# Ledger of designs, part 20: VH-VL binders against p19838r805to892

Target 1, 88 residues: p19838r805to892
Amino acid sequence: QGDMKQLAEDVKLQLYKLLEIPDPDKNWATLAQKLGLGILNNAFRLSPAPSKTLMDNYEVSGGTVRELVEALRQMGYTEAIEVIQAAS
Below, E stands for the ipSAE of ESMFold2; O stands for the ipSAE of OpenDDE; V2 stands for 0.75 times the mean of E and O plus 0.25 times the DockQ between their complexes.

## First folded at step 12 (VH-VL; framework fv_iscalimab)

Design j5 (at its last look DockQ between E and O 0.70; V2 from the best seeds 0.64)
Fold by OpenDDE, look of step 12:
Structure j5 (fold): chain C 88 residues (1-88), chain A 122 residues (1-122), chain B 112 residues (1-112)
Amino acid sequence: as target 1 above (88 residues)
Amino acid sequence: QVQLVESGGGVVQPGRSLRLSCAASGFTFSSYAMYWVRQAPGKGLEWVAVIWYDGSKKYHADSVKGRFTISRDNSKITLYLQMNSLRTEDTAVYYCAREKGYWAGSDAFDIWGQGTLVTVSS
Amino acid sequence: DIVMTQSPLSLTVTPGEPASISCRSSQSLLHSNGFNYLDWYLQKPGQSPQVLISYGSDRASGVPDRFSGSGSGTDFTLKISRVEAEDVGVYYCMQSLQRPYTFGPGTKVDIR
């Protein structure tokens, strides 16, 4: 069972913003791929807030903060990792 | 309802400076990355610069790097392009544009201004 | 920089007839996330550019279904099933995979 509930709403909001930057290497679609949810990318991009939709699905599927950080690490997304770590 | 309006264009001599403005309306300006794109007379489109929604990151094309600076004031809902050391090859219509994606990492420019003409001539 | 090319550079079409424009990139625009970072724009005479297609095949809001984008990797195509007078203008493809974003040279479409 996941522990994404441990992240405060403001932290999630910051992550949403970081995942919407105009950088294919550091966006929600790339994160989805790293989290094993890439098959849903076409569905995510049709939503009004892809990054939020991704994160919500990740949480519902039992995702963990640890795995999220690892995925972000693989992306080299230091800023996103720092946002999570600062909240811990 | 959603609109971008450029201003500040005009005729200037080489080496001079000019500042363009882009006034946004009809949307949450602070949630979108903004861009400048220019078009020389009778030519194609050229990407000039981008600025993050919160102004935290900026990127400029090599052709203008060190001379042009993109900036924004979210409290004034305005995008800017400071152009220094202008050259004749900078002559173009300058468009401001909004990135389509609200939460997307990269997307198309879905809103464009009408453009403002900058003419650099001696 | 990624170099974009288009063919043809000009096209004259009889109203009601189909049109096809090709766009090629010097390197693949298909990202590992599964999306192609290729956009199509139309600039009508005396107007600003407007987006038609994003991510290679995603039609923008308000764009008629007679417009369609296809392709992947380095080869892309914009198709107009039935050209109308309002479709006159210059069509540009643009890669948004990496900075600087680069446009194709444009394809001028006129009505016969």
Scores: ipSAE 0.693, ipTM 0.913, lowest interface PAE 0.6, mean pLDDT 94
Fold by ESMFold2, look of step 12:
Parts: C-alpha cells; sequence; structure tokens
Structure j5 (fold): chain C 88 residues (1-88), chain A 122 residues (1-122), chain B 112 residues (1-112)
C-alpha cells in the first residue's frame, strides 16, 4: 500500500548513513518521531541497525516517500531530501 | 578486539606544532564519527573535536578553533589531530574516542584509547 | 555552551555502602525524539574513561547492575547500590545534545 519500494536499495543505504550521524536533530531517532514512530525509539535503539529497523518498520506500515520527504523537511535535512529527489 | 591507540605526543615549546595519530582496529572505522577529548593534568575532561564518518563535517571547540584540525584517512584506518601554535594550556593527555551511537543509537563514547601526553613548556 | 555541574565533588564511602552522585545541566537535555542526551563515565586511577550509562539510564555492556542512572531534563542521578574497591575513581557526566559537548567537573569517589 505504501510506495517505499520506489526507492532503490542504494538510496536507502545512503539514507541509513545520513541518519546515523552524531546530530540529534538529524538522526534516525528524530526521523522516527516525525514519522509518528517515536514510541518505538527505544526498540530501534536496541536493534543491531536502528536506521534500517526504523525504515523497514515505516515501509511495512505502509509509509510513503512523500511523507518521508516531508518529515526530512521538518528536520531541515536538505542533504537527505536531495538523495531522494535525485533518484526521483 | 576493538581498539584505539594514540601516538605522536611529546614535549614541545610554545608556538610549535605536533600531529597526533589514532590507529583504529577491530571495527568498521568508516562507519563511525570520531572524537578527540583531552584532560589537563589534575583536571577534568574537555571535548576537543569531532569528525563525521566520511570526513564531510568537522567541528572544534572554541579553545582550539583555528589552531587544531581534526582529520581522518579511512583507507589507513587512522584519525589525526594537527595541533599548531601550541600553548602551555594545551598541555594534556589526548584521547581519541568512538561514538557508540552509530550502531546502538547512543551518543556515548564507548571506546577510548589509552591517551598520548602532550606537554607544552619552555 | 551547556554548563554541567556535579555534586558532591568528592565522596568517601565505606565498602558495601551506597553512593549517589547528582548531575545538573543549564539546559534541558531531553530532545523531542524522546531521548535524554546525558552519559556517565568512570575514570579509574591511571586509566582512560569508560562509559557506564547512556541516555541517562541505560547501562553499557558489562556494567554491573549495582550502577543505575535516573533523571530527565536538567537533573540526573547516578547511584551505586554497594560500592566496591574497583569503583574508586572519578565519575563524569557529559551532555551530547549540542556542540560543544561538555562534561561535568567530576566526582571523586574513594573508599575508607
Amino acid sequence: as target 1 above (88 residues)
Amino acid sequence: QVQLVESGGGVVQPGRSLRLSCAASGFTFSSYAMYWVRQAPGKGLEWVAVIWYDGSKKYHADSVKGRFTISRDNSKITLYLQMNSLRTEDTAVYYCAREKGYWAGSDAFDIWGQGTLVTVSS
Amino acid sequence: DIVMTQSPLSLTVTPGEPASISCRSSQSLLHSNGFNYLDWYLQKPGQSPQVLISYGSDRASGVPDRFSGSGSGTDFTLKISRVEAEDVGVYYCMQSLQRPYTFGPGTKVDIR
């Protein structure tokens, strides 16, 4: 039902790295909060790959690329938006 | 095992330069932000600098900005601190550290080296 | 800069007795993502620092359960339920919410 399948795997891998930086305003935990998944942040933190676990959960839940871009915009994360937009 | 080893410390006169190295092993170095933290003798800990996993961003404490430069070479699995225009107040043990937050989602410094002593005196 | 304070600055404890260390920040360390960006470190004599607690309350791997962290926002506490000889050293809190990252002044814990 969601359209996250439209993102190529190499784009997702770039996003994981961008979300694993030491900046609380631009990390996976803040993205999870913006996507309405913040209640799961402790579980994501305990997983072996928090950014991937977040993104997989979002995709399985029917998340859309449009909503992902809006969340990244609210974070001011232009580099991550550019990665998605370059892949169309 | 995961390990960080600093080198390059020594005794120098004020105004001189030193370059510290931090050799990493036992983990994927290019996936982690890396830090320098220092401790003056008998004093507490002071954050010095951070560099992103790919070297794209660097930040320095105001006390060293313009004099010290953090850098990394991911192909050599090594972190550096170039220290120019050294002052007596730069005398400290210098630690390199890894941020745990990449894998576990924490900003804690989970791996520290044993430190290298820099003494700046005339 | 976020200013970090600790109290007490020095503490002498009989082995087997509890210890409690307070850490306070000049600004809230609670991010909108739900995490407190507050860590605790122990520096044993002659050693480099080692992490004890992350996110205010999460014990690092291999840290005994006699260590516990609590608090949120601006006030945090590290407790040692029964101090042992190997717990001697200086305890630091640190905030990683914003650069520059800053440490508290340290609390020296010693035994009688």
Scores: ipSAE 0.553, ipTM 0.871, lowest interface PAE 1.7, mean pLDDT 90
ESMFold2 (binder alone), look of step 12: mean pLDDT 90; pTM 0.910

## First folded at step 14 (VH-VL; framework fv_iscalimab)

Design k1 (at its last fold request DockQ between E and O 0.69; V2 from the best seeds 0.68)
Fold by OpenDDE, fold request of step 16:
Structure k1 (fold): chain C 88 residues (1-88), chain A 122 residues (1-122), chain B 112 residues (1-112)
Amino acid sequence: as target 1 above (88 residues)
Amino acid sequence: QVQLVESGGGVVQPGRSLRLSCAASGFTFSSYAMYWVRQAPGKGLEWVAVIWYDGSKKYHADSVKGRFTISRDNSKITLYLQMNSLRTEDTAVYYCAREKSYWSGSDAFDIWGQGTLVTVSS
Amino acid sequence: DIVMTQSPLSLTVTPGEPASISCRSSQSLLHSNGFNYLDWYLQKPGQSPQVLISYGSDRASGVPDRFSGSGSGTDFTLKISRVEAEDVGVYYCMQALQRPYTFGPGTKVDIR
């Protein structure tokens, strides 16, 4: 049911960078929590690419771009939203 | 080999300016937030400034705000610290450091330069 | 600003014996995302600092397993199970929860 596969790889790469910044309120761990995947944060942290691992799990779970944008909006992460919207 | 090399330190009088450089090599510089951390002689470590991977965000410690400016040139793979209106209390070894972030899952400074000494004395 | 403290400020240890350093923050470093934003660094004599632990308990690459970090919220501990000569230096904790990042005063570890 998810449509995350519609996001181009370069867009995902940009998102990974934005989610690896020194801002706990706007990083991948906080996003995971907003997406209901926070229980996996310890596992993500131990992975070589936490942001990518999060996004992959989100995609497999049937996540949507719309819900991703909403989560980012709740985080106040306008830059990340703009990256997604620019590609749409 | 991942490496950071600071330069530009020296002896200056109070009120003068100095610009430090930090040359990076061995990694994708433009993917990492970079920091300056200083250490006064015989003292502890003090955070000075941070700059986002793309230079879009900068933050400075209150002790240097308005006087120091962090910047970067990703095309030159170099980090800078412009220091104006220097004070005697700015005397310290200045380290540049990389935040282990992109593809790392960590917020720690995993790479440090050897440091460059700045001495402010009349 | 978040104030960081350490105890003790100096420690002399017999080689092979364990060591323990305490770090305390003026406010909780536990973020709602579940992580503690606390790092440990070692600065050996005449060298630059090097990371030992991140997120309170994650050993950095290349760090011997004799080093371990524990704690949560406002109280953290760095333990060295068997101190070696190469462990001599000043240990710093640092909070990375909010800017400005702040360091503890450091704990000097020496060998008896």
Scores: ipSAE 0.803, ipTM 0.929, lowest interface PAE 0.5, mean pLDDT 94
Fold by ESMFold2, look of step 14:
Structure k1 (fold): chain C 88 residues (1-88), chain A 122 residues (1-122), chain B 112 residues (1-112)
Amino acid sequence: as target 1 above (88 residues)
Amino acid sequence: QVQLVESGGGVVQPGRSLRLSCAASGFTFSSYAMYWVRQAPGKGLEWVAVIWYDGSKKYHADSVKGRFTISRDNSKITLYLQMNSLRTEDTAVYYCAREKSYWSGSDAFDIWGQGTLVTVSS
Amino acid sequence: DIVMTQSPLSLTVTPGEPASISCRSSQSLLHSNGFNYLDWYLQKPGQSPQVLISYGSDRASGVPDRFSGSGSGTDFTLKISRVEAEDVGVYYCMQALQRPYTFGPGTKVDIR
């Protein structure tokens, strides 16, 4: 029931790179926590491509782009928000 | 075969400069943050610097800040350390290192070069 | 800077016996994302460091299962269930929670 399909694949690829930096405050694991998926972080870490696995799980669970942007805002991750907003 | 190979070390007088290179092979270099770590003879490991996968951000340890500059050229698949105003306490083996997995941000250094020795002597 | 300490700084182990190395940090390495940002490295004589453990407990590829990491927050332990001759070297813990990343002073492990 979400709208994550509105994000083009190239936008998602850009987001994966932004979440794969050596900064625990701005990585995929902290995004997962902000999206309410933090209890799955060990599973995400042990899966192939944790950033993609997180985002796929969020999409399948009905996640919305609005909630994604709000989570990124709580992380202070302006660069990631701009990637999403420039594509909308 | 994933490899990192450092070069450019040598003996130099205090106050002089050296530039270290780290040639990478066997992986997509432009997808990884890269690091310099040093080890004074007979001593422990000291983190020196990091550079983001695209070169957009750089951070240096306080002990070298303002004197050393990490950089990368992704088209040449090479990491650099420009070392200016060298001091005797900079004498060390310098290693380049790769952070494990560019999609996970795991922070562990899974690949290290063999190191290059820098000796700063009066 | 986060200060890392290790205990003991040196130990000599009878081959086949267990060994335990303690690492302590001056502040918690447990991030709100649920991970401990603590890694273990081994530097064998004359070699570059090699990763053993990430995230406090995750064994790196190719590392024998006799190596295990445990602990959380400020206290971490590396255990070797049975020490072999190839395990000789200096063991370092490192925090990767915040820059600058900092290493412990090392624990030199030798055999009798």
Scores: ipSAE 0.567, ipTM 0.882, lowest interface PAE 1.6, mean pLDDT 91
ESMFold2 (binder alone), look of step 14: mean pLDDT 90; pTM 0.901
OpenDDE, look of step 14: ipSAE 0.728; ipTM 0.916
ESMFold2, fold request of step 16: ipSAE 0.544, 0.518, 0.428; ipTM 0.867, 0.863, 0.839
ESMFold2 (binder alone), fold request of step 16: mean pLDDT 89, 89, 90; pTM 0.872, 0.890, 0.894
OpenDDE, fold request of step 16: ipSAE 0.799, 0.788; ipTM 0.927, 0.925

Design k2 (at its last look DockQ between E and O 0.72; V2 from the best seeds 0.00; counts 0 for: pae E 6.2 > 2)
Fold by ESMFold2, look of step 14:
Structure k2 (fold): chain C 88 residues (1-88), chain A 122 residues (1-122), chain B 112 residues (1-112)
Amino acid sequence: as target 1 above (88 residues)
Amino acid sequence: QVQLVESGGGVVQPGRSLRLSCAASGFTFSDYAMYWVRQAPGKGLEWVAVIWYDGSKKYHADSVKGRFTISRDNSKITLYLQMNSLRTEDTAVYYCAREESYWSGSDAFDIWGQGTLVTVSS
Amino acid sequence: DIVMTQSPLSLTVTPGEPASISCRSSQSLLHSNGFNYLDWYLQKPGQSPQVLISLGSDRASGVPDRFSGSGSGTDFTLKISRVEAEDVGVYYCMQSLQRPYTFGPGTKVDIR
């Protein structure tokens, strides 16, 4: 049911960078919590690429772009939403 | 290899302005958020400001809001602190600092400059 | 602002013995994402601060394993299992959960 393959790889790479800025409310760990993957946050932190590991997990779990945008909206992360919307 | 070098400190009178610079080298500057932290003589550390990797967001401590402005020029690989309306309580060593890793989700400061002294006195 | 306190403010340790420094915050530093936004720094005499521990317990690159951080919420501890002469300096905790980020007052560690 997931549609994350609709996001171009360059969009995903931009999202990884945005999710790794110094803000406790606007980072990959907070996104993981919003997406229901928060229990994996220690595993993500220990990986060499936490944002990518999170996004890969979300995709294989059947995650959707709509749910991703909603999570980002709940975080107040307008720039990340704009990156996704520019791809449409 | 990786380093930060502050400059622009000096002795100024209250009410005057001063601009600090922080030159970066040995890493991809545009991938990192940058910070200013200060230390009054004989005292502890005080966080001053942060700017996001692309300059899109800035936050300042209440003690300096409206007087100090953090900025960056990624093309010149340089961080700045514009300090206006200086007061004697702004006397401190000013450090620029880099986040430990933009991949880590941590806000820890893993690279610090040597500091530049700002003295505000009549 | 989140107020940070440290104890003791000064500590003299015999070389080779352990040291323990406490840090307390006026509010929980545990974010709903599961991380404690608490870091530890060492400032050696005449030097800039250097990071030792991030996120409560993560040792920074190049920091010896004799340094460890623990705790959660409002109470945190930095331990040095065997103090060496190079460990002399002032140790600061800092919270980065809420702007403005705030440091503890520092703990001066000397050897005898």
Scores: ipSAE 0.068, ipTM 0.763, lowest interface PAE 6.2, mean pLDDT 89
Fold by OpenDDE, look of step 14:
Structure k2 (fold): chain C 88 residues (1-88), chain A 122 residues (1-122), chain B 112 residues (1-112)
Amino acid sequence: as target 1 above (88 residues)
Amino acid sequence: QVQLVESGGGVVQPGRSLRLSCAASGFTFSDYAMYWVRQAPGKGLEWVAVIWYDGSKKYHADSVKGRFTISRDNSKITLYLQMNSLRTEDTAVYYCAREESYWSGSDAFDIWGQGTLVTVSS
Amino acid sequence: DIVMTQSPLSLTVTPGEPASISCRSSQSLLHSNGFNYLDWYLQKPGQSPQVLISLGSDRASGVPDRFSGSGSGTDFTLKISRVEAEDVGVYYCMQSLQRPYTFGPGTKVDIR
């Protein structure tokens, strides 16, 4: 079972913003691929808030904060990692 | 209504400086990366610079690097382009543009200003 | 830098007829995340550019469905199923895969 619910809503909001950037290597679509949810990228993209939809699906699927951080690390997204770590 | 309004354009001599402004309204300015794109008279579009939503990152085209500096003041809801050491080839209409990002999933420039003309001539 | 090309550079179309514009990039615009970072813009006479298509095939809000984008990798196409008078202008493709973002030279579309 995942532990994404441990992240405060304000932290999630910060992550949503960080994942909606003009960097294809550091956006929600790339994160989705790292998390094994890339097959849903078209669905996410068509949603009103792709980054939020991604993270919601990740949480529901039992994703963990640890795995999220690891994915972000693979992306070299230090700022996103810091947002999570600062909240822990 | 969402809009961008450029200002600061004019006629200057080579080597001089000029500062362009882009006033944003109708949206949360600090949520969006902002761009400058220019168009020489009768020519195509050229990407000039980008600045992150919080100003943490900036990138400039090689053609203007070291001479132009993009910046923003989110408290004033304004984007800037400081242009130094202007050259005749910098003559163009300068557009500010918003990149659709936050809560959109798109990477396109969905909002453009009307542009401001910069003419560099001796 | 990624070099963008377009063909044709000019096109005259009879109203109601279809139009097709090709855009090519010097390297693939397909990212590992599955999306092509290619946008299409229209600049109508005397106006600022406006987005038509993003990420290769995603029609922007308010854009008529007669516009469609297709392609992947290095070859992309913008199609207008039935050209109207309001479609007159210069069409640009732009890659947003890597900086600097680069535009195609533009395709001028006019009505016969």
Scores: ipSAE 0.039, ipTM 0.783, lowest interface PAE 3.8, mean pLDDT 92
ESMFold2 (binder alone), look of step 14: mean pLDDT 92; pTM 0.923

Design k3 (at its last fold request DockQ between E and O 0.70; V2 from the best seeds 0.67)
Fold by ESMFold2, look of step 14:
Structure k3 (fold): chain C 88 residues (1-88), chain A 122 residues (1-122), chain B 112 residues (1-112)
Amino acid sequence: as target 1 above (88 residues)
Amino acid sequence: QVQLVESGGGVVQPGRSLRLSCAASGFTFSSYAMYWVRQAPGKGLEWVAVIWYDGSKKYHADSVKGRFTISRDNSKITLYLQMNSLRTEDTAVYYCAREKGYWAGYDAFDIWGQGTLVTVSS
Amino acid sequence: DIVMTQSPLSLTVTPGEPASISCRSSQSLLHSNGFNYLDWYLQKPGQSPQVLISYGSDRASGVPDRFSGSGSGTDFTLKISRVEAEDVGVYYCMQSLQRPYTFGPGTKVDIR
């Protein structure tokens, strides 16, 4: 139902790297919160690949690229938005 | 067999420079953010600097900003701290430490080196 | 900068007895993402620091379950249920919510 399949795998891999930096305002946990998935953050943290687990969950739940970009904008994460823009 | 080994410490006069190295082994160095933390003799721990896993961002404590520069060479699997304009207050044991890289869920310093002593004295 | 304090600054514990160390921050360490950005480290005599607890309560790999962390926001506690000789050293809390990362002053734990 969502359109997350439009993101190429290499774009997703770049996003995982960007979300696993030492910055609480710009990490996967804060993205999860902005995407309405914050209640799952303990489960994501316990997974072997939290950024991927978050993104897979978001995709399966019907998430959209537009909502992803808006969440990243609310985080002030222009570098991550640019990765998506460069792939468009 | 994950290991970090610092080197380059020594005794120098104020105003001089030193470069510290931190050799990494047993893990994929380019997947981890790296840190310098120091400890003056008989004192507590002080965060000095961080560099992101790809070197794209660097941040320094105000006490060293403009004088110290963190850097990394992922092809040589080595972290550096260039220390210019050294002051007696910079006398400390300097540790390198890693934080979990991408795919990791922890934000703690899980591996530390043994430290290298820098003494800045007249 | 976020100021970190610890109490007590030192304590001596009879082996096998519990110990409790308090850490307080000048600002809440609870992020909107639901995590507390508070870590605990132990520095044994003559050694480099080692992580004990992350996110206020999560034990690091290889850390015995006699160590436990609790608290949220500005007040955190590290407990050792039964102190052993290998637990001697200085315990530091550290916040990683915002740069510069700052440590507490340390709590020296010794046994008699």
Scores: ipSAE 0.583, ipTM 0.877, lowest interface PAE 1.6, mean pLDDT 91
Fold by OpenDDE, fold request of step 16:
Structure k3 (fold): chain C 88 residues (1-88), chain A 122 residues (1-122), chain B 112 residues (1-112)
Amino acid sequence: as target 1 above (88 residues)
Amino acid sequence: QVQLVESGGGVVQPGRSLRLSCAASGFTFSSYAMYWVRQAPGKGLEWVAVIWYDGSKKYHADSVKGRFTISRDNSKITLYLQMNSLRTEDTAVYYCAREKGYWAGYDAFDIWGQGTLVTVSS
Amino acid sequence: DIVMTQSPLSLTVTPGEPASISCRSSQSLLHSNGFNYLDWYLQKPGQSPQVLISYGSDRASGVPDRFSGSGSGTDFTLKISRVEAEDVGVYYCMQSLQRPYTFGPGTKVDIR
């Protein structure tokens, strides 16, 4: 799975929730850093849905599911990875 | 419109149990991590516990670990704190608080209840 | 645990004058994601705490412009440009970088 467009909306919604938790090591901001989008974290923070905004920008920038999983792996976010893999 | 209302406080003897409730209204309760914070009379604030939006994870302060248990019933839109083996040092106003940000991860405690007083005395 | 300290512990201010409260943490609150996990809360007399600042410098909704948060790492400052009577209370900083979350001892602000 490579294209972010291949992820079903319900999978994305699950990921949004998993990235909106009180754990700095496993939140959207940390994911953004891993994906090379950390410079936009202030902008994401000001958005109504930072995790969604992050993932939307990641998709538009040509990000892949593989890279997303790798970033999540670096974060040790096994639960988020499982959500993606279960949808495969 | 957004509101948290604690209840269940009272006077109890050491070693006894008490269960606090926090009724939420005006927001999608199941989307927010919830917290308990307490304040001993004339003292500062102390973090007590947190529970994930779906109840999947819970964490407690060492001072209450093994004695207190945070829980929630999203169908009842209610947060709970089961307090067992109460000690005199547990005497405090107990606040429930909501984590700020529907989709922003942790931000801050933007909504607090009025608090409920728990007095542990022999 | 991360230890939080505040200075001063009490402050009396003439209305209209500025106020400044310092908060220090025993370790850096700056996460690799670029955010400082430091909040400021105000507890007015007889009331529940209310958030003023999050992430060190983000003013919460409804909080007047006269409140501002600054700092990074281990040193943070809350400033009130022009103190008003309604600003009386105890101000707390809190780190949310790691559990357990820990509060500063509080700074009592009163009006002269």
Scores: ipSAE 0.813, ipTM 0.931, lowest interface PAE 0.5, mean pLDDT 94
ESMFold2 (binder alone), look of step 14: mean pLDDT 91; pTM 0.918
OpenDDE, look of step 14: ipSAE 0.729; ipTM 0.917
ESMFold2, fold request of step 16: ipSAE 0.441, 0.498, 0.463; ipTM 0.841, 0.863, 0.857
ESMFold2 (binder alone), fold request of step 16: mean pLDDT 90, 91, 91; pTM 0.902, 0.909, 0.904
OpenDDE, fold request of step 16: ipSAE 0.801, 0.797; ipTM 0.930, 0.929

